# Designs tried in a protein design chat: VHH binders against Apical endosomal glycoprotein (Mamdc4). Part 23

Target 1, 160 residues: Apical endosomal glycoprotein (Mamdc4), of Rattus norvegicus (Rat) (q63191r268to427)
Amino acid sequence: SHHMATDFETGLGPWTQLEGWTRNFSAGSMVSPAWPHRDHSRNSAYGFFLVSVAKPGTTAVLYSPEFQGSVSYNCSFTFYYYLHGSEANQFQLFVQAQGLNTTQPPVLLRSRHGELGTAWVRDRVNIQSAHPFRILLAGETGPGGFVGLDDLIMSNHCIL
Key: E = the ipSAE of ESMFold2; O = the ipSAE of OpenDDE; V2 = 0.75 times the mean of E and O plus 0.25 times the DockQ between their complexes.

## First folded at step 12 (VHH; framework vhh_7n9e_1)

Design y7 (from x3 with F50Y V111S; at its last look DockQ between E and O 0.56; V2 from the best seeds 0.00; counts 0 for: pae E 11.1 > 2, off the site)
Fold by ESMFold2, look of step 12:
Structure y7 (fold): chain B 160 residues (1-160), chain A 122 residues (1-122)
Amino acid sequence: as target 1 above (160 residues)
Amino acid sequence: DVQLVESGGGLVQAGGSLRLSCAASGFTFSDYYMYWGRQAPGKGREWVSYISGSGSYTAYASSVKGRFTISRDNAKNTLYLQMNNLKPEDTALYYCAKYTTEGSYTYEFDSWGQGTQVTVSS
C-alpha cells in the first residue's frame, strides 16, 4: 500500500511544469512579507515548495503523469496550497481524461480565490475515472500576492 | 505618479501611544495590500504590519503583535497604524509601502514614502 508523494525537496518528482511554477524556499532572496515564511513539508525556512512566478493575469500550470483508469477504485489526491498577499489570487484543480480519440475538456474539481492567510491549507479530492487521466494544477497570482503548492500526495490507488 | 505621505510621528514616553497615517494617491488604493515598515538608526529595515485591500486580513510582526493595530479607510485613501504601549525599541523611521510582483520570486518595495519619525523615550 504505497503512495506517491512530492514534497519538492529534490525536484518536481513526477510532475511536469508547463510554465509559471518555480521550486523555491522561504529563506531565499524574497523580501516581501507575504512570501511563505516556511514550507509545509519540513516547516522550515529552508524547505522547498512551488510558487507561482507568472506575471499577474497569467496562469501557472503543473500537471501529473498519466494515471491508469479504474472502475473499482478512487485515486485520492491530497495537497497543500497557499494563497496570500492579494485578494485576486486564484487556484484551480482539474482532472482531464486521457487516451481517448477526442480531446476531453478538463473537469474543475476545486476553485479557491482570494486571501487565505499565512497558513498552508490542506485539501483532498477523490477521483474515479474509467479512462486514463491527468491532474492539472493552475495558479494565478494577483498583484503582490503569492500562490504556492507543497506536499502533493497520491494514494496507492493512483496507478501509473 | 504614486505618492505615499506618512504623518503622526513624534516624541512620546514609554508606555504611550501614537497613531500614524499614510495618505495615498496615484493608484487604486483599495486594490492593494498596504504595509508599514520601520528602520531604526544603524539597523536594517523590518516589516511591521500589513493589511489586505479590503481590510479583511491583517498581519503583524511578532515584536509588535498585541500592541499595534493596522487599519485603512478606502474612502479616504488612508492607511493607519495605532501604536500602543510603546517601548524605546520602537524608535524608528516608520514608512508605508505597497507591493506588486513582476512575476518573479525576487522582490523589492514597489513604492514607499519618506517616513515619519517615532522616538520613544524611557
Scores: ipSAE 0.006, ipTM 0.262, lowest interface PAE 11.1, mean pLDDT 76
Fold by OpenDDE, look of step 12:
Structure y7 (fold): chain B 160 residues (1-160), chain A 122 residues (1-122)
Amino acid sequence: as target 1 above (160 residues)
Amino acid sequence: DVQLVESGGGLVQAGGSLRLSCAASGFTFSDYYMYWGRQAPGKGREWVSYISGSGSYTAYASSVKGRFTISRDNAKNTLYLQMNNLKPEDTALYYCAKYTTEGSYTYEFDSWGQGTQVTVSS
């Protein structure tokens, strides 16, 4: 079985379309207690992750490459996010299907808000789509907060 | 303008207690994690404790855990630090701080006050 996994340790992988996100590492937590002390992939202060650097009240958006689902099996997306330092932090996951000639509006699959502690949170979504689709990961950092992403994992039934 | 004014410091004997206050203004207090830090003579600044906007989450440096308690009154825009069983090594200038978004992506915390001196004698 083959799956696409991006841990951001060496780069963005196929997650190259982004607005308001930046790749960084946990050693920056010495600057802000809101930052994770360690990344998820390597559990290291020098491991990398994505962090929202959008101004408070503005949304950072990360776009996946285009995927196709399986007719027989669900495409699954496993990911880790970090929301700490502000009750106003937000994270949202959208799926946007792309038809032959028309792009559908994004469908909200996950929405998290607030303070989730000093830990990476695991989540998983199943995606069924009759059309090619993209995943949108949206983050909004509250004042004093941190919103991060790590270890984006697509199942083998997600065809790139 | 953001303002943070610390108070409550003083001279206390080892084993004693102090309660610090930080009066905040110029921002929506309840939206921010607030932090206490300290700097002893000849040492760098270290974080002591921080508390979430709602107060539901708190954290402490290992050196003060079990002795210090951070709290806040959002109605009064005030941050507190109850310091019990004080030790000489707790002697420092204590600052309160909040996150700033200024300066691009540095994610720094700022202390706007002068700090309040805590001196613990043996």
Scores: ipSAE 0.023, ipTM 0.279, lowest interface PAE 4.9, mean pLDDT 88
ESMFold2 (binder alone), look of step 12: mean pLDDT 86; pTM 0.864

Design y8 (from x3 with Y33W V111S; at its last look DockQ between E and O 0.75; V2 from the best seeds 0.00; counts 0 for: grease 24.5 > 24.2)
Fold by ESMFold2, look of step 12:
Structure y8 (fold): chain B 160 residues (1-160), chain A 122 residues (1-122)
Amino acid sequence: as target 1 above (160 residues)
Amino acid sequence: DVQLVESGGGLVQAGGSLRLSCAASGFTFSDYWMYWGRQAPGKGREWVSFISGSGSYTAYASSVKGRFTISRDNAKNTLYLQMNNLKPEDTALYYCAKYTTEGSYTYEFDSWGQGTQVTVSS
């Protein structure tokens, strides 16, 4: 099977937006000087990306579909994020185990905050979970800032 | 030094309510997601609920959803758990926790309080 990749050009793909994330493009809005000038996937003012536009101090949340567990192989998740315009921007990545016998808290795999410049930043996590799991992506925009996501790529070891 | 001090536990009849508090110090409280867990006698730890640093996002274990409410007061550095419609199976030591570990597949390295005992009688 192929990688599951979401570049937001035609929608959210398999991801479920709960609140606070908005799909947009650079040339379509004048909401802030910190607005990304170009998306990552197409390097275009008209390419789409996901941005947190919730009011400052409010958490935007996005969940993956449920993936099967596999302890023997790493499910690799590569993603691009954008933190600009405020030292109070925040981004967290959790993995939440699923299933009837799963009692563990969501596990925090990445926490980023502050000002990272005007370029999209690439990161990757490897996930090993004996149980089915979901990825939770949380963003919180500081005053005048932006938190963006683009190109969410799950390796072929991440099985739905 | 990170300090988490739970209070508000006690004995309560089934169907009753109880409010737990967790006083936090030694870190910038509003910067961290927090959670409640519990441990019944002879059983492993069970996650109950977590809350974002701002307090605007919360989620719950299925066993308590609709009955328990997590909240925080960042001005007072205090985390709360309102427990309604309590059942005997809610009997446990309840502890609050601060996330501290990144790049780990385990929760055991988070910072935990000492816990407060909740006992629900029939």
Scores: ipSAE 0.562, ipTM 0.819, lowest interface PAE 1.8, mean pLDDT 79
Fold by OpenDDE, look of step 12:
Structure y8 (fold): chain B 160 residues (1-160), chain A 122 residues (1-122)
Amino acid sequence: as target 1 above (160 residues)
Amino acid sequence: DVQLVESGGGLVQAGGSLRLSCAASGFTFSDYWMYWGRQAPGKGREWVSFISGSGSYTAYASSVKGRFTISRDNAKNTLYLQMNNLKPEDTALYYCAKYTTEGSYTYEFDSWGQGTQVTVSS
């Protein structure tokens, strides 16, 4: 049993198509009071995570590689996000299917907005797609806020 | 009630330009990503372009990339699609939609309007 997991500790893994996100660690907390004290994967001040560095009013976007679902089992995506320091913070998860010669419109699976506290929030979505798909993770940091991602985990039934 | 009203369509010669508008109401416009779709005669609905809530991020279908520009005026609750260098294959009914329901897998456009017809003649 093998699944794709990205904890950002050594890099971005397959999540290389990014705009407005950067890999950082908690020790940089002096940058913003909204900065998490610890990453999720290692629960460490020196553990890495992905943070939206987009200017307020600018959307950071991260694309997954293309996945295929399973006919018999649901592909699931487990992830942790951090929204703190601003009510204007926003995180959205989209799935965009790629059909034969046709790209489908993105489908919004999760939308979070506002101040969610000083903790990484676990979430999981089931992805059912008849076509190959990519995951789009969008973050928008409000003034003085922090929007982060960590531990992006695809289930075994998500085929890369 | 959520409403989306498209306008700006019409007949244009190949190489011409049109600017579509979508007037939105019934929801906090700026909180939602918006997108344009279209349906050509005899074809299914296809995705054209989408834009983030703030308008800072945009994406385009390969067929329209470099020719179409999506934008929004959140103060006016309006979505736009500037279409340049139009081609006959761009002929379609254009729909405005917002992302509404989490967890949807139907990939259907959430358009509350009738769409606006764009016809490009050769």
Scores: ipSAE 0.306, ipTM 0.675, lowest interface PAE 1.9, mean pLDDT 88
ESMFold2 (binder alone), look of step 12: mean pLDDT 83; pTM 0.839

## First folded at step 14 (VHH; framework vhh_7n9e_1)

Design z1 (from y8 with Y32N; at its last look DockQ between E and O 0.53; V2 from the best seeds 0.00; counts 0 for: pae O 2.1 > 2)
Fold by ESMFold2, look of step 14:
Structure z1 (fold): chain B 160 residues (1-160), chain A 122 residues (1-122)
Amino acid sequence: as target 1 above (160 residues)
Amino acid sequence: DVQLVESGGGLVQAGGSLRLSCAASGFTFSDNWMYWGRQAPGKGREWVSFISGSGSYTAYASSVKGRFTISRDNAKNTLYLQMNNLKPEDTALYYCAKYTTEGSYTYEFDSWGQGTQVTVSS
């Protein structure tokens, strides 16, 4: 009931980008060997996804809305990502505690580098934070490469 | 082996400035987000700032926003912290740190340098 899913078909949903992520679709841009030929959610050249298209060396950052704290490990986040066309592509997932005087560093839950082929890759993390939190998704596109996101799904136990 | 060597600490009067450096080796520096932390006497470690691998995204703890600037030089494998308008409460041992490849919900497994002491007098 409190499930949140974003497939980017009509926009960013509740997610907010800070810089560098662009909503697009496969047939809507100049064809590149590294450009996704189909999105994940609809397996279609006209289905939408996010890509990092900022100049190389610029980090694309996307963050979730604030969730209430969860200590049970029942809050899970499932996501699909795409890294192709460059060995210098990067993707990171952090959890950032929110609130007064937070002293913990953002927690790095996933880090991926390089070339992962032409298919979308599924992953899932379990989120535990004693404090309200946001998820930070970061991507950096290497020369000639693409970093993509689709189908961002928070489980029912992740409470807004 | 991963090595992180901090330098640039010292004694400085309140309102002054210092620039800390962290020389990194033993890993691909530009592939890694890095952060600074600090530990005051009798207190736990406190996060100060982090920076993306390219250096283009940064964020800061509220206690240092507007006064500290994190940066990096990937050609020199060096992380920096420019500290302006220093206050006595900034007195601490300052560490640079490298995230693990994939972490847990604790920073205890990150790689930390030995630290450089910053002492701010009034």
Scores: ipSAE 0.564, ipTM 0.823, lowest interface PAE 1.7, mean pLDDT 80
Fold by OpenDDE, look of step 14:
Structure z1 (fold): chain B 160 residues (1-160), chain A 122 residues (1-122)
Amino acid sequence: as target 1 above (160 residues)
Amino acid sequence: DVQLVESGGGLVQAGGSLRLSCAASGFTFSDNWMYWGRQAPGKGREWVSFISGSGSYTAYASSVKGRFTISRDNAKNTLYLQMNNLKPEDTALYYCAKYTTEGSYTYEFDSWGQGTQVTVSS
């Protein structure tokens, strides 16, 4: 069995439907002390990750490709995010399911707000859906803050 | 307790306009994404539009894009849906929802109101 993992080191992978996010090289790309000193994938000053470039108070949105869950096992999504430099920083994870006849609105599964320090934070959610679904990752940067994403990992029970 | 109360529906001729409102209470309105959905007779519920907490991000179903506009007034805890160039196929009971329960695996509409009826005649 195979799982889909995107570390952004060579590109966006299947995470190509995005608004307000950009893939940045960590070394030499920092324009603010709020930026991470290290890429998570490589654990070095060199590497690529996603950063919200939306203006403060504006929401950046990233969509996954469409997935299907397994009948017997839960699909899981592991990801890393970075919230630093502002108490107004926000990150939210939604799941949007496609029903038999219509798409459902996004459902909030995870919400994080504020200053979380100078470290990538690991998180994991289980996704139980009887229908095909997409993941929506939303970021909002506070003044002087930084919101980033890295290492998006789907379990092998998430069928692309 | 979470409460959502829809209003503004009614009977309108094709090509006409309506503006729906949703009064929210029982939660921090500005921290939550808000949604409009609808259910036509004999059909399942479908989403129409949603808006981020700050209002900076909006999305629309393909069937209403270019005709409907979602907005919010966080100071008034109110969600709006401006509906222009209405069509008979827009006839439905319209609901608002927040869908902000973390850890939920239910992807059904979460409307705490009775909805507001929109009827578009030919």
Scores: ipSAE 0.206, ipTM 0.607, lowest interface PAE 2.1, mean pLDDT 88
ESMFold2 (binder alone), look of step 14: mean pLDDT 79; pTM 0.796

Design z2 (from y8 with Y32A Y105W; at its last look DockQ between E and O 0.67; V2 from the best seeds 0.00; counts 0 for: pae E 2.1 > 2)
Fold by ESMFold2, look of step 14:
Structure z2 (fold): chain B 160 residues (1-160), chain A 122 residues (1-122)
Amino acid sequence: as target 1 above (160 residues)
Amino acid sequence: DVQLVESGGGLVQAGGSLRLSCAASGFTFSDAWMYWGRQAPGKGREWVSFISGSGSYTAYASSVKGRFTISRDNAKNTLYLQMNNLKPEDTALYYCAKYTTEGSWTYEFDSWGQGTQVTVSS
């Protein structure tokens, strides 16, 4: 199809890591009891995912390339996330309009916190922005916990 | 209830510095992403900077990048904005804000303070 998908098996794809996220796989790194037993994209101990390995109290940040704005269509973003092992885990999704004329703060579309069990959770946002924009994904790993991302999928209406 | 109280504004000469504070209560401060905005007379609100709950990630509007620094002290439930090399264009009412829990598409639904006036003279 025409949509952009990132499963992290060979890298970050079009996404840019600012800090704190690390690409890894389940069987290769057992860093805590909360470590994901399998990734989402391959359902395998050897499939790759992103995990926040930042120290507790630090924020891992990942952002998309810049997408064009539109008043005619929504850009649909589907993603899988993992929050396990700590009640202090946090995940936020922002949309930040880009360009000289944008005066609004980044828009918070999703905020998740705490313990969500051992399964990858699917979510989807529909982005309505008249201005060019980026998606910002932020994670903060609590003590003993993990915050993970896999299978970041942008619909065909998300135009670079 | 959420309360946000800004302080530290005033009159300052161009090229000078000010530090704004925002005292927060009524929510778990360390869990909340916070931001500063400003509003000049006759203008809409303009985003200035935001900061993650832990304080470890920050971002800035292009108009203030390199001159302003956002920070927070989670032990004191206080958000700060250090403003250096101030320009007359920075004259505005400055307010701190807390993001509304998910589902907000506009800053109109965020919680914000009453603001503190910053006036930068030539």
Scores: ipSAE 0.514, ipTM 0.803, lowest interface PAE 2.1, mean pLDDT 80
Fold by OpenDDE, look of step 14:
Structure z2 (fold): chain B 160 residues (1-160), chain A 122 residues (1-122)
Amino acid sequence: as target 1 above (160 residues)
Amino acid sequence: DVQLVESGGGLVQAGGSLRLSCAASGFTFSDAWMYWGRQAPGKGREWVSFISGSGSYTAYASSVKGRFTISRDNAKNTLYLQMNNLKPEDTALYYCAKYTTEGSWTYEFDSWGQGTQVTVSS
């Protein structure tokens, strides 16, 4: 078995259901001092990551494909996000499970606000779902701010 | 303490419309994602729709998409659900709910009111 990892260097991978996010080349797409100077995957000025292009105060949303958890082991999701240039920046992570008959409401697992510096922040969540589930990543950019995502990594116990 | 009070339910004929309201207090309303759920007789709780804090993003269950519209007025701390072209299968007790707090791993409503009854007759 292998884990699903998306670094956005060659495309979106399975993370194709998106609103307000776009894949950008770091060196060629920088339009603001709030943008990261380095791609996380390559640790270089060159590389691709997701950036929220939604208007300030508007939510950008990214959905994962549907995953299955493991009975014996916890599925985990590791990801990197970038919040810089505005105290009004927001990032939220939801998990939404699909029951036998109905979809469950999304569950908020992570919520981050404000100016977090000029660095990619690593985070990891454990997902214990008895049902198939999707991950929802939401970003809201404050005025003059930047919200980005990179290196979305599912553990081996998350089955696509 | 978080308080949610639903209103606007009632008896309506199939094809009719209702507008539900949810008055919120006890938390910063504009920072909270909100959602509507419902529970029909003999069935489990069902997710209906959710909306982001700013109101710029909305989503709907497939069963109500195109007929229901979720919205909010953050100045009034109020959540709304406009329900059009109602069907008998929409009959349920409708709940307003605040999204769970960070770190909570449950698919139950974080906070909800007593609900408002919607009955659609054929």
Scores: ipSAE 0.368, ipTM 0.712, lowest interface PAE 1.7, mean pLDDT 89
ESMFold2 (binder alone), look of step 14: mean pLDDT 79; pTM 0.794

Design z3 (from y8 with Y32H T101R; at its last look DockQ between E and O 0.54; V2 from the best seeds 0.51)
Fold by ESMFold2, look of step 14:
Structure z3 (fold): chain B 160 residues (1-160), chain A 122 residues (1-122)
Amino acid sequence: as target 1 above (160 residues)
Amino acid sequence: DVQLVESGGGLVQAGGSLRLSCAASGFTFSDHWMYWGRQAPGKGREWVSFISGSGSYTAYASSVKGRFTISRDNAKNTLYLQMNNLKPEDTALYYCAKYTREGSYTYEFDSWGQGTQVTVSS
């Protein structure tokens, strides 16, 4: 079940480390034909979401807070993303182990590329890490495209 | 058909600098995040740094932050690691690696080079 949900309607929640993403809504920032006509959380032109505002060909990044490790339970992360208007759009989800003794590279759990239509896409990852970890969400907007995030939901096994 | 070839390693005194290169072929280089790793004698592999497909986002292991700089030239399909203020503990085989673009859910599907040896004398 869900225990931390960020729908961006009143702010960033626990997602406070970002570069190149900004909070916006459909009716207030119709700057591209690919702009979503409605957000996911409210199904509304006035509901908020994150949008990549990085220049095309640059990377927007968003880090979660650090979660405790567990050998017993998965931290389940559900999210919605939007890739429309360019075959060059990209989205990646990494898990980065933290701590003084970690030697692993960030682990790529999801990679999406190109055009996925005009609807928000739901996905879910299950994270089991013995080390403390952070989730990195990265987006690159292609020319004329749009990359968006909404409804970032962490299960109750994702412990700060 | 993916090829990653590292070069630029060598013997250097502590405090010195080296610039490593990784020549890439067999894939669309700019579509892939890349990373450098290293392996010291008798130790496991250690992540050093990664870089986004465009080159605009980078991150580093704490042991090298402030001393090493990752970069890429997408026109030349080449990844770089500038290593400054080298220490004996930086002695290792350095390798570059590619994250997959599509269908990957773990780095187990990544491609790795054979590596270039860096030896830092006291």
Scores: ipSAE 0.520, ipTM 0.794, lowest interface PAE 1.9, mean pLDDT 79
Fold by OpenDDE, look of step 14:
Structure z3 (fold): chain B 160 residues (1-160), chain A 122 residues (1-122)
Amino acid sequence: as target 1 above (160 residues)
Amino acid sequence: DVQLVESGGGLVQAGGSLRLSCAASGFTFSDHWMYWGRQAPGKGREWVSFISGSGSYTAYASSVKGRFTISRDNAKNTLYLQMNNLKPEDTALYYCAKYTREGSYTYEFDSWGQGTQVTVSS
């Protein structure tokens, strides 16, 4: 199958429009106990993932490239996020339709808040759009917390 | 019940300025991202700007970037839109809306107010 998957091990892939995120090789870091002990992609103490480096209470934002859906099948987006070390941690997923005479506002599909433990959380959304669209991933780190992203996977019904 | 009430619209000459306000009630204001949209006669709804719950992140449509500024006062449950260097093409009914905590994949839009009319004359 022809799907776009980004595990951040070799780079950002097409996820290059970012603010407040950084690609980090710091699984098992001694910097903070809130950091993941394992990279999700490699399932090891070593590996790259995205980390919110925005100041606490400040939003980090990541945009996808533009995608098109299929008429017959739903585009799906599978992703992994990490929220640990603070009840003030936040993660949100938006979808914004583009290519119209008028631009529609982003639609919030997922919102997570709080301490989720020392594990990567898997989630999946179905995206049904008659128009081209972009995905927006937002993270906000609470004091002493950690917010991360890994393994962003588009289904083969998402056309780049 | 969620209530959003826009104000501050009016008639202004090209190059002029307006400041819109949106008074929110019926929900925890600071927990929700907010946005401004507009609709000109005979046209569809157009996204203008959105802002995060804390106000730390803002974004703008390309058509208004550099001229409009979105802000919020969470203590007053109020959303603002400062509009500078207004153009005739900015003429529209401006409305504010809140994001739900989790939306539908069918792209249903959240609650919004009745709007305030902005008319920019050439």
Scores: ipSAE 0.484, ipTM 0.782, lowest interface PAE 1.4, mean pLDDT 90
ESMFold2 (binder alone), look of step 14: mean pLDDT 80; pTM 0.807

Design z4 (from y8 with Y32N T101Q; at its last look DockQ between E and O 0.42; V2 from the best seeds 0.00; counts 0 for: pae O 4.6 > 2)
Fold by ESMFold2, look of step 14:
Structure z4 (fold): chain B 160 residues (1-160), chain A 122 residues (1-122)
Amino acid sequence: as target 1 above (160 residues)
Amino acid sequence: DVQLVESGGGLVQAGGSLRLSCAASGFTFSDNWMYWGRQAPGKGREWVSFISGSGSYTAYASSVKGRFTISRDNAKNTLYLQMNNLKPEDTALYYCAKYTQEGSYTYEFDSWGQGTQVTVSS
């Protein structure tokens, strides 16, 4: 069995960008003091990560391919995020059930706000959906800040 | 105290339009994703649409996509739902909501208003 992992070194992998995220690297793109000095996947100034480049107050959006639902097994999603340079930075993770009969709103699994220092933060969610679903990752950058993503890892229970 | 007050409902003929408003207070409106839901007679609550804190990202339930438009005015702390080409099956109590907790898998713990009635005659 296998899992899906995306470290952004060769692109978005299976993820689809709607707007506002871009691949970048630390040493070549020093835009402000908040800029990450090292990516997470390689711990290197030359490794790549996603950063929100939308204007402050504008949402950057990235979402997964559609995964099959299951009532028996949870799909585990591990990810690393970076919020630095502004108290107004935001990151949200939603799960959106797919299908004609979906009645529940998209589920907010994680919401992070503000200034979290200069280290990448690891987190993990277990996704419970009886219906096919997609994961939505949203970032909103505050003035002078950055919101970053790296190392998006889906467990082998996350079935396409 | 979180307060969400919906308005703009009413009786309308099929094919008509209505614009709903939701006045929000007691929290930082622009920091919060918001959504509309509805409850039709004999059915449970149904998600309609949601919108990001900035207003730049929106999504809709399949049943309303192309007919309804969610929007917000962060300077006025107000959420809107423009409903066009209304159908009898859109008859429901419509409510706006604020996400309150992570990972609940239930919207009963979100903050929502009392709702505004929309009735669409055939």
Scores: ipSAE 0.553, ipTM 0.811, lowest interface PAE 1.8, mean pLDDT 79
Fold by OpenDDE, look of step 14:
Structure z4 (fold): chain B 160 residues (1-160), chain A 122 residues (1-122)
Amino acid sequence: as target 1 above (160 residues)
Amino acid sequence: DVQLVESGGGLVQAGGSLRLSCAASGFTFSDNWMYWGRQAPGKGREWVSFISGSGSYTAYASSVKGRFTISRDNAKNTLYLQMNNLKPEDTALYYCAKYTQEGSYTYEFDSWGQGTQVTVSS
């Protein structure tokens, strides 16, 4: 058993389907005072993470690859996000199940709004699904704000 | 209490157009992603389109992409679905819904209307 982890230090890994997110071009890049001073993976001023580059008030969406749940144990998803510089910042996590007769619409699991400080926020969700599923991570940046993602970690009970 | 009331359905010939509306109440409309679904006779419920809270993000089922347009007016707490170039296979009961958490680890889609019937004749 092994878990899938993506820290964005060398690339996007399997998280290659994205709209409005971008991997920052170089370690230590800061285009705004709202940007994090530290990469979470390396705990350094140098490192890579995902940044919402969608215009303020518009939504960026990142899609996971398709996963299967375990029969005996819950799949879990651990992730880190950064919301700073605007009370209008927003982050949402959805799960979209495949199967049955058709693909189902996304189900909202997490919703965060506003200014959360100058720190990466850790979160974890358990995903129960009788069908294959994908994770959707949505960000909306407020004026002068920053929305970021780092260290996306699937448990070993999530089957790729 | 959450309420969703669909309207705008009817009988239309193939190639025609309809505009559906969904009046929402009982929750902060602008904070919620919304979607349209439909159920044809003898078939399972399927999603048609969804839209983010601000309206900046939209998505469509492959079967309706290019023909249907989802939109919202947050000031009016109303969701819309513009349906163009309708086909007989679009015949279904159409409903709107939002996302909700039912428990610590269980989630469902909320729809409290009777839906609105769309019938497309060939």
Scores: ipSAE 0.023, ipTM 0.358, lowest interface PAE 4.6, mean pLDDT 87
ESMFold2 (binder alone), look of step 14: mean pLDDT 80; pTM 0.801

